# Ledger of designs, part 8: VHH binders against Putative glutamate--cysteine ligase 2

Target 1, 372 residues: Putative glutamate--cysteine ligase 2, of Gloeobacter violaceus (q7ni89)
Amino acid sequence: MTIPFQSSTAPTLGVEMELQIIDPATGNLTPRGPELVTFCEEHPEVGLVVKPELVQATIEINTGICKDVAQVERDLTTQLTLLRSVCRERGVSFLSAGTHPFARWRERRYTQTPRYRALVDKHVWTARRMQIYGLHVHVGMPDGDTAIQVINQITQYAPMLLALSANSPFWEGDDTGLDSCRTKVFENLSSAGLPFRFENWEGYENLINVLLETGSIGSQREIWWDIRPHSDFGTIEVRICDATRTLAEVLALTALVQCLAVYFRRLYENGEEIRLLHPGIIRENKWRACRWGLEGELIDPLTLKGVPTRKLIEQTVGEMQSLAAELGCSAYLAAIPAILASGNGATRQRRIYSQSRSLVAVVADLEAGLAT
Short names: E, the ipSAE of ESMFold2; O, the ipSAE of OpenDDE; V2, 0.75 times the mean of E and O plus 0.25 times the DockQ between their complexes.

## First folded at step 1 (VHH)

Design p08 (framework vhh_7pa5_2)
Fold by ESMFold2-Fast, scan of step 1:
Structure p08 (fold): chain B 372 residues (1-372), chain A 123 residues (1-123)
Amino acid sequence: as target 1 above (372 residues)
Amino acid sequence: QVQLVESGGGMVQPGGSLRLSCAASGFTFSSYAMSWVRRAPGKGPEWVSTINSGGGRTSYADSVKGRFTISRDNAKNTLYLQMNSLKPEDTALYYCARGVEWYTDSPYYFDYWGQGTQVTVSS
């Protein structure tokens, strides 16, 4: 059947942050998410909106529909301030990172809703390891055909976004060797990873209708692609990013995503013939970003040679300067050079660990990233 | 019908300069990355430089970095290569090439090449 797409003429923004609830005394995950969700549902006058997640130590905060990155900053600052107050009263804290450095999946409790029970029953072993946390950025699109064309283009930039956002080098107390072990854990789901290319919305509808008709998915929410269309919101949703330590990083990534989405939308609307990098090369670049983050090389789509990841990101950010000025997000995009200079979250976590020899100290540093 | 026609080659002394041009026709030039590739006597093809469709991104082989500048004029459907501080080892037939087609299942190579323009650097 036809899947209706809610239209947005303007490139509106929505941001979702998945957060880890921790016991500040130990630094370990604590299953206090349901308590926070219940409080917020019973006290709408507080203005804090928290969504449950599969793992009880996880919650999600969201923005409303925002016109620009500045409004995203206002919404997230308000929600984080309220969350900090509610958590302090309850003797818990929270942090943002793609994984928890030492929490063990065997010790987790899972949210007991019909949806999450079905997810655990379907994916079993894989679902039990979903102690992973992402940053999701939505950009409004005028129609499904435009959404598909923009996704085809922006998927080539998924490795750059992963390299910038990588913040999950540790898993159950071990250094994985990866800047983003989150991405490899996530890829264990059957509908995860890089999206397939479609010519138009009808091609996407055909696949989704087959999966729905065969009982392979219960809804489009079970399509876990790194970038997916969201028909109910009328957006493309960029899901490749690890949850980053600070709000400044969230806003910088949101600015880059909005710029890329608008840039490729305009190319499509102008009828420009667009060159797409081979899916195999995008897959290789995603691996390189996962493994080495900003320190490695990506395959340059023009020369097909390895080029420092930092150089390709610098070039992309440079190309977006005029568009960022038009969209009012230049100040946020300007944070990216600092990330390139200092390293991503994985680099920071390894630095703290090398200096302290303590993963508790790593957790404390991550917690401090959202404390202000 | 895709056509790429190079010009601007010639003989020059070491340390000299040349500007190569490539006139493109038969396709939407502004939608394609463009490259310069050279073939020296007795050697295989060597990639020299690439420029993206919009002109904002450029890349160069290590052997020419800092000496050569690639540019394009999408209004004129023309690709350029400014070559400065030329060395004897820059002697080659220089080809204008349309970038690899990734939108199809085409092999990993440049899909259209010009006939080339000869550059000779000697005293």
Scores: ipSAE 0.000, ipTM 0.107, lowest interface PAE 23.3, mean pLDDT 84

Design p09 (framework vhh_7pa5_2; at its last look DockQ between E and O 0.01; V2 from the best seeds 0.00; counts 0 for: pae E 20.6 > 2, placed apart)
Fold by OpenDDE, look of step 2:
Structure p09 (fold): chain B 372 residues (1-372), chain A 121 residues (1-121)
Amino acid sequence: as target 1 above (372 residues)
Amino acid sequence: QVQLVESGGGMVQPGGSLRLSCAASGFTFGSYAMSWVRRAPGKGPEWVSTINSGGGSTSYADSVKGRFTISRDNAKNTLYLQMNSLKPEDTALYYCAKYRSPYEGYTFDYWGQGTQVTVSS
């Protein structure tokens, strides 16, 4: 009945990257994930850990528990360098994006473990289309109640994070018109989408217990909200972001998430007034971010008026400057203005396509993002 | 082409000292921050130390703080790691790594083949 929350020293960080395995000859996805996983397990001296995913053309790399964004950088840059070498030796490559530009979901191979088989059986078509890739950022929290309050608050900023990270305009060769079609694919899962609001940890426990007891879920891991608590890690997990092209973008988003999490934690601990945006407005903003990315408008949580998305993000980043300095992540946060100026990943992908008229060229450009 | 060549490794007894060197070529050495990273057998890579382009700022992992000193000679295109009070747990292959950007806060783009350090009685 009780779900213990493993207390973490805040604001520790953990970052998960879902990566696409690519055949260099075609630019298409190749189901070589399991091979990479096995190799790393059999060769611990390499010092690389790769996790399998539902789709065999997908792998996941994870940081350890990091004290700050700089440690995240050191961890991921080393892992990516090792991964590059391992992949090169095996004649494959990898890239980071919310979707593959032209891969077909019908051609995907799935991991055949009992867990994933059960998942596909349960979710059928909605799971079979899950050739999507996200960025997950964990932030340590002291307890469940704090985690819930921070999640309630940070959810209001999920649309901004989505707008910044959106990197999935294409689906099976077609321009979807969305900056993040990943989010729409993900939302087909019954337990996906924006998190529900809770008053406290007990409220969360009550829901989870019902879902477990009724067989709706087998574990909390089957809750795929855009932001969720992770009781075993003692963290909140921000899952809203598309996989980004470059590590610099990963680090910038990680910095912003850390700042927001710490900001709202302190707000709660100090007993300050909690202002929550109506969930309907958050839903609308998520759509706007999904649809137009950085080029649209979001509803300002304070004024309840439409504001250019870029301006709202600039304002938010500005408000986090003092905290970023305290946390030592100012340099990483400082990358966000460049993203705002040049456009998000979706904008870049479309630009490459418009110039080359080749989705293979788009793949090549994406691949280059983590190659250097 | 960027090249990083580490040297100075070897076998020492616990409490001993070694000085590692990294010879850099193929890029403007003095414009980039540099790092040392190590890998022990059966373990993942571990960041050891970073020095900024000018050499005025340094950082260390907690495990080596107070024992190791990173330095550089930009005129010689060389990075150094002075390792004192060595412990068996310091046994690893040590790599010199270059930051991708001239500015701190960016990822590594190159590293050497490594030099082996073994601390054993």
Scores: ipSAE 0.000, ipTM 0.226, lowest interface PAE 14.6, mean pLDDT 92
Fold by ESMFold2-Fast, scan of step 1:
Structure p09 (fold): chain B 372 residues (1-372), chain A 121 residues (1-121)
Amino acid sequence: as target 1 above (372 residues)
Amino acid sequence: QVQLVESGGGMVQPGGSLRLSCAASGFTFGSYAMSWVRRAPGKGPEWVSTINSGGGSTSYADSVKGRFTISRDNAKNTLYLQMNSLKPEDTALYYCAKYRSPYEGYTFDYWGQGTQVTVSS
């Protein structure tokens, strides 16, 4: 069976933010996502677009199709402004983080759609623990073969994106020791984790057709790889990133993802390629990014030697400078040095906790990240 | 070049009224939905009200429902916000915002300096 790929000749952007709805009095998750969805359905003229998620305390906001990072900023600023107003009036708030610092999975209410009921039924215990929140970045691709080749290359940089975005050190009130415990919880699903390597679109089609024909998946949307092709939108979708505390971090990550995608697309189109790392090395780097975030070492794809994660990020950002200027995202990419200097979200959450001894204070700080 | 110019702000006592105006130029005003957004001291922007391109559909933040009325005059390229029963909590800079087409993304841009509303208390 042929899987059509909707062409996107320009490297357009789409961004999805998964957000946690909280009771500001307690700092805990509250199952009020359905009220926000209902408001959007009753008031389409407002232009607030909220999608439901598996857990009723979770919602997703999305951009439209954007030409550049500046349009992503304008779309997300508008959506966050509208959402903030609607939430404030209902006595609820929201925040962005890869996990909630102290919410318990047993206290959750689940969205009662046929799709989400099927998900819980299939994955049972693993699905019930899916109180995790990501940042998803789409980049337009001209065809499936290009999408596969770009995914093969950018997967080598997924650990770097994870280290920058890590924002989930706490799970059910406990410090996990990980900068991103979100990624380990997510990996428990059957179709999650690093994508498989394919030579071309036909190789991807062959796998998906087997999984569809055997009833292993109901659609391509049940492939939750860290980076996946999206045939209906004509994009690659980068899903490795934790949901980050601030919009500035979302935009910096979006800029880096667009630069990497365009860089590897051009290498492919010109017949020049960087050698692919062994999947075992990429898996090791993902673990290192998950465990130590920015503080550890990653295996350098060129030298195969351990190098400080910060140094590898600085080098990669340096290599993207001219392309960022061409794409109009230099100002957004320039925010990455500040992240390296201050630490990622996990570093910040641990600092707030060490000073306050309160996970409620950690939640309040996360909430403040999207307050303006 | 798109231009939005807000006016009509000022100082009023609680319970008073003000009418804000936004003069629009540089685009086909009657083809776009328009919003009012406010920013209170020390707070981020807060959505107040939206009106569709034809003026037939309006939405309001719950805090202003029944007190504020959004309207437009497409022949004059002007957006209005009638504010009644003003409260100290309504003190803010008020901005006029123009939407992009939904096909181009769910974005509003406000380019004016805003108009200051101060409710004494």
Scores: ipSAE 0.337, ipTM 0.725, lowest interface PAE 3.9, mean pLDDT 88
Fold by ESMFold2, look of step 2:
Structure p09 (fold): chain B 372 residues (1-372), chain A 121 residues (1-121)
Amino acid sequence: as target 1 above (372 residues)
Amino acid sequence: QVQLVESGGGMVQPGGSLRLSCAASGFTFGSYAMSWVRRAPGKGPEWVSTINSGGGSTSYADSVKGRFTISRDNAKNTLYLQMNSLKPEDTALYYCAKYRSPYEGYTFDYWGQGTQVTVSS
């Protein structure tokens, strides 16, 4: 079978934010997601579109197709403002983080469709622990071959994207010791983790067809790699990031992803053959980012030695300056030095917990990250 | 336009020292890793040493480890190679080379003309 790829010649953007719905009195997750989805569907005059998720305490907001990061900012600002109003009227609130600091997964209600029930039946223990939340960035690609080549290259950057976005140090009330425990929870699914390398789109098609024909997956949407092609949208989808605390962080990561995608697309279009890092090095760097966030070292692809993660990120951002100016996203990319200086969300959550000894205080601070 | 100009070569006795320099222009020097590569008479190119963009990470070929030190001064756009305890087998034309990006491995896109190092009694 062929898998047609919907062409997106311009490097358009789509951003998906997975949000946690909480009870403001307790800070705990509340299963009010389906209620919000139904309300927005029945009241189109509100102008807000939310998507359901497996866990009923979760919703997703998505931008339309945006030409640049400035349009992403306007779209998300409008949607977050509307969501805040809708939630306030219903006595609920929302926040963005890779996990909830203290909510227990055994207390969660799950969406009861045949599709989601089949998913839980197949993945059992692993699916029941999917109380995790990500930030997904789509970038338009002209065809499948280009998408595959860009994915091969951007996968090498997944560890620094994770280090910047890590925002899940707590799991069910315990400090996990990781900056992103979401990453380890997610990897328990059979279809998650770093993508495999393919020479071209045909190689991707061949694997997907085998997985479909053997019943290993029900559709391409069960491929939860950290970076994957999205043939229906004509994009690559970068899924490695935790849900970050603030919109500024969302926009900074979106800008970096767009710059990287355009940079490697142009290299491919110019016929440049580029040697890729061994997958084992990328896997080790992902672990280092998961464990230590910005405070660790990544294996430098040029020297094969550990180099401070902050320094590699600074160099990458420096290399993207000219392209960021061309794409109109310099101001958003400029927020990354501030993230490097102050630390990622995991650093912030731990600092608040250390000072207050209260995970309720951590939740309150997370909630404030999207407040106006 | 990218330019790399090596200097500091010459003739030395075995056991002697030389310091090579590479003046870089036409690109943001501090954003790129740099290497020294050498070509001995009748041989192909041999990688000698690499330094990352910030100068904090270095690596060396086994044949020069402990004798050669790579360094850089990003304010002066200059790459250096301090060569101590020189041996006749170090005789070669020494080039500085620019990496295309930190994530492209050992792919070079620009080279200098080289500076000759001759170790002879």
Scores: ipSAE 0.000, ipTM 0.128, lowest interface PAE 20.6, mean pLDDT 86
ESMFold2 (binder alone), look of step 2: mean pLDDT 86; pTM 0.870

Design p10 (framework vhh_7pa5_2)
Fold by ESMFold2-Fast, scan of step 1:
Structure p10 (fold): chain B 372 residues (1-372), chain A 123 residues (1-123)
Amino acid sequence: as target 1 above (372 residues)
Amino acid sequence: QVQLVESGGGMVQPGGSLRLSCAASGFTFSSYSMSWVRRAPGKGPEWVSTISSGGGYTSYADSVKGRFTISRDNAKNTLYLQMNSLKPEDTALYYCATDQYGYKPWESDFDYWGQGTQVTVSS
């Protein structure tokens, strides 16, 4: 069966932020997500739109279809401001991070919708541990073939995006040793991890049709690859990033993702290509980014030798400067040197813990990141 | 092969100023961010300040923000820390460090290069 792809000729943007609802008295997760969703659905005049997630302590806020990163900033600023007001009235707060530093999965309550019940029933033990939170960036594509080709190329940059965004060093009160334990928890789902490489949209359709016909998935939304096509929105969706502490980090990552997507789209449209890394090398680089974040080495696609992760990111950002100016996102991309200088979210969380010896203090610092 | 040589420490009275220098060799200095870290007697290491490879971004610990200024001269492979309005609590051995070698200033058991430079704030 043919899967239609909704066309977007411009490189439009959409951003999804998964947020943790917390009890400010304890800093722990609280299952108040459904109450917030119900309030927003029953009070559209407030202008806040939140979506439920699998875990009841999670909500998602989304932008509309945005022309540029500046519009993404305006949309998210509006939604975050409204969310702060609604939460304050209800005696709850929220934060953004790839995991909660000390919340325990055994104490979770799950959203009772047909979709989420089916997910827990299918994935059982694995789904019960899905207290993880991401940042998703959509970029418009003109057709499915272009989307597949852009995904093939941008997947080589997924480790860099993970290293920059890593914000999940703690799991159930323990330092995991990983900068992003979120990505390893996520990989335990049957259709998660790095995407498969396809020649064209037909190759993608053939796999999805088999999975649909065998009852292996109920929809394309159950394909949780780090980067996937989204046929209904006409986009590629970059899902590799941990949920980051601040809006500034969200916007910097959005700018880099838009630049990379447009850069690879133009290469494809002009019949030009960069060298594709072996999938095994991309997988190794993803592990390195997960384990060491910005502090390790990635395998350089040009030399096939280990090179400091920071250096590869600096080179990539440097190469994107002209394109960022053209797309109007130079100011947002300019925030990446700050991340390289200070470290990613995992580095910050470990710093707060080292200074305070308190994971409650880590939660308070994460909460402060969105208290603008 | 990486060598970081700190200098400029000394004894100063509260409210005084000192300028620390770090001479770097054995790596491409202009390609890496640089940090200052201090260790007071009987205490763990405390991160003080970081500067990006091109010098365009700087960050500071809350305890020194507004009093200390980090800078670099890539042509001379030298990192600086200008310390103003010094307090007795600033007394520590000061080290410069680079992230090229897996440096984590917020972890209690990372390695330092050289002997550092001693800053003592006392009357």
Scores: ipSAE 0.000, ipTM 0.122, lowest interface PAE 20.5, mean pLDDT 83

Design q01 (framework vhh_7qbe_3)
Fold by ESMFold2-Fast, scan of step 1:
Structure q01 (fold): chain B 372 residues (1-372), chain A 120 residues (1-120)
Amino acid sequence: as target 1 above (372 residues)
Amino acid sequence: QLQLVESGGGLVQAGGSLRLSCTASGRTYAMGWFRQGPGKEREFVASISWSGGSTYYADSVKGRFTISRDNAKNTLYLQMNSLKSEDTAVYYCAADYEGYWSTYPEYDYWGKGTRVTVSS
């Protein structure tokens, strides 16, 4: 069985933002997602396109295929502006974060479509706790072999992206002690977590063929890896990031992901490669990023020594400066130093909570992040 | 709500050909064909990506059936060649939102089906 890969010669971009619909009076999740999806499907002239998600209080907005980060900014700004208007008219609001600070799993409402019912039936207990929200970034690739090689390289930097994006310290009203409890909840799905390494596209096809023929997955899209190939769009899809509070953070992460993807693509095309870390070391780094975000140490992929996470990020961003200039995303990548100085979303949420002692205040601050 | 309307079914002799069509009331993403024969559960037949660049087929129809789409007309096609009596079934068109890069399972929307009868 062959899986055709749709070529994308240019490093095009696509971005998905998973958003939480809230009742502004309480700050709690409200199951109004299906209503918003139905409105958008019935009114295509509005230009707002939202996708349903498993939990009824969740929707997803997406860009089209974008040439560069500036086009991603224009697409997302347009969609967020339209969404804000539609939500205001309905007396609801929305926010972006990896989890909701105090919503409870027992109070969740699930979208009742055949596809989501199948997901709940397959994953049972784990699916019922999938009240988690991510940021997904796609980068175009010319072929499957290149996609696999770029994924192998970028996977070593996935913990860094997690540390920058972490925005889920609270779960059902409790401080989890983790900067990203989202990633631990997500890891409970079968075929989730860090991707396996393959030598080439054929190795990937061999695994997918077995999983399809045994009924283990219905499609490649049920492979929940932190970074995966997407054959239909000819992309790699970076899924490790928590949903971040602001559009500026989304765009900064998108810029970094595009730079890393192009950087490793060029190394591969030139017959060069950096050392591949043992999967156990990458898993350790993912845990460190999950637990401590920007405050801990990661094992440096180049030296195999522990280094401050902030220092590794500064070094990586520094190495990407010339490529960012070439790709036209320097201004967006320049937002990363501000994240390092202020802390990630988890740091901000804990700061708001320490000052207010109110998770409602934390939700209000998250909501304010997408208010304009 | 998205609506899918299948057409092109009918009676055909073994070894013959039929072309099924499915017209959507609006924008569609990944699309596919499923079928349900007498006394059987629904089974996958073929699927096609939003761009039309990627196609997948059940082993039972590989080399005989061709899936294609015309996005300008919001229409999906299934060209069925070398039909066998075991291809007798009601054929269903299915569509989902996976044209945007998403991790959730495929096929939220289904047509009512079109009947294909292959006589020997």
Scores: ipSAE 0.000, ipTM 0.213, lowest interface PAE 14.8, mean pLDDT 84

Design q02 (framework vhh_7qbe_3)
Fold by ESMFold2-Fast, scan of step 1:
Structure q02 (fold): chain B 372 residues (1-372), chain A 121 residues (1-121)
Amino acid sequence: as target 1 above (372 residues)
Amino acid sequence: QLQLVESGGGLVQAGGSLRLSCTASGFSYAMGWFRQGPGKEREFVASISGSGGSTYYADSVKGRFTISRDNAKNTLYLQMNSLKSEDTAVYYCAARDYYGSWEYTDEYDYWGKGTRVTVSS
């Protein structure tokens, strides 16, 4: 069966932020997500739109289809401002991070919709541990073949995006030793992890049709790859990033993703060939990014030797400068050097914990990241 | 289940104006207008976000049509100016529970039954 791809000739953007609802008195997750969703549905005059998630302490805010990063900033700023007001009136707060530092999965309540009930029934133990939060960035594509080619190229940069965004060093009160334990928990789902490499859209269709016909998935939305095509939206969707502490980090990552997507789309359209890394090397780089974040080394695609992760990011950002100017996102991309200098979210969480010896203090610092 | 009811259709002379309304039985995350002319497929006209902060238009109507919403009344509007014979169609109100592509019919979960607009020369 053919899978239609809804075209977008412009590199439009969509951003999804998964947010943790917390009790400010304890700093722990609170299952107030459904109450917030219901309030927004019953009070449309407020203008706040929130989407439910599997864990009841989670909500998602989304942009519309944006022309550039500046519109993403405007959309997210509006929704975050309204969410802060609604939460304050209800005695709850929220934060953004790849995991909650001390919340326990055994104590979580799960949203009871047909979709989420089916997910828990299918994945059982692994679904019950999905107390994880991501940042998803969509970029418009003109067709499925282009989407597949761009995904093949961007997948080689997924470890770099993970290293920049890592914000999940703690799990159930323990330091995991990983900068992103979120990504390892996520990989426990049957269709998660790095995407498979396809030559074209037909190759993708062939796999999805087999999975649908065998009952392995109910829809394409159950493909949890780190980067996937989204045929209904006409986009590629980058899912590798941890939820980051601040809006500035969201916007910097969005700018980098848009630049990479447009850069590789143009190479494909010009008939230029780029060498693809062996999938095993990309998998190793993803592990390195997960384990050491910005402090480690990635295998360089050109030399096949280990080089500092920071150096590869500096080089990539440098190569994107002219394209960022063309796309109007130079100011947002310029935030990346500051992340490299200060460290990622995992580095910050560990610093707060080392100074305070309190994970409640870590939660308070994460909460402060979205306070303005 | 969310119900959508369109109104305001009718016969109007070329160059004239008409305002369509769509009343929803509850809140929706995004709403839009689609139309289907004689012998044509259903096509996108305009969309508006839940907050009203973002609006999108088909090139064929940009500058002539304005989409707006009144969330207190759960009502969507389409102000149509400088109408052309090519605008003759059944106009459908659509809504969905989440953000997604603004321009595709399969992104919308709820649909009205339509209101007919005829533009005469």
Scores: ipSAE 0.000, ipTM 0.128, lowest interface PAE 19.8, mean pLDDT 85

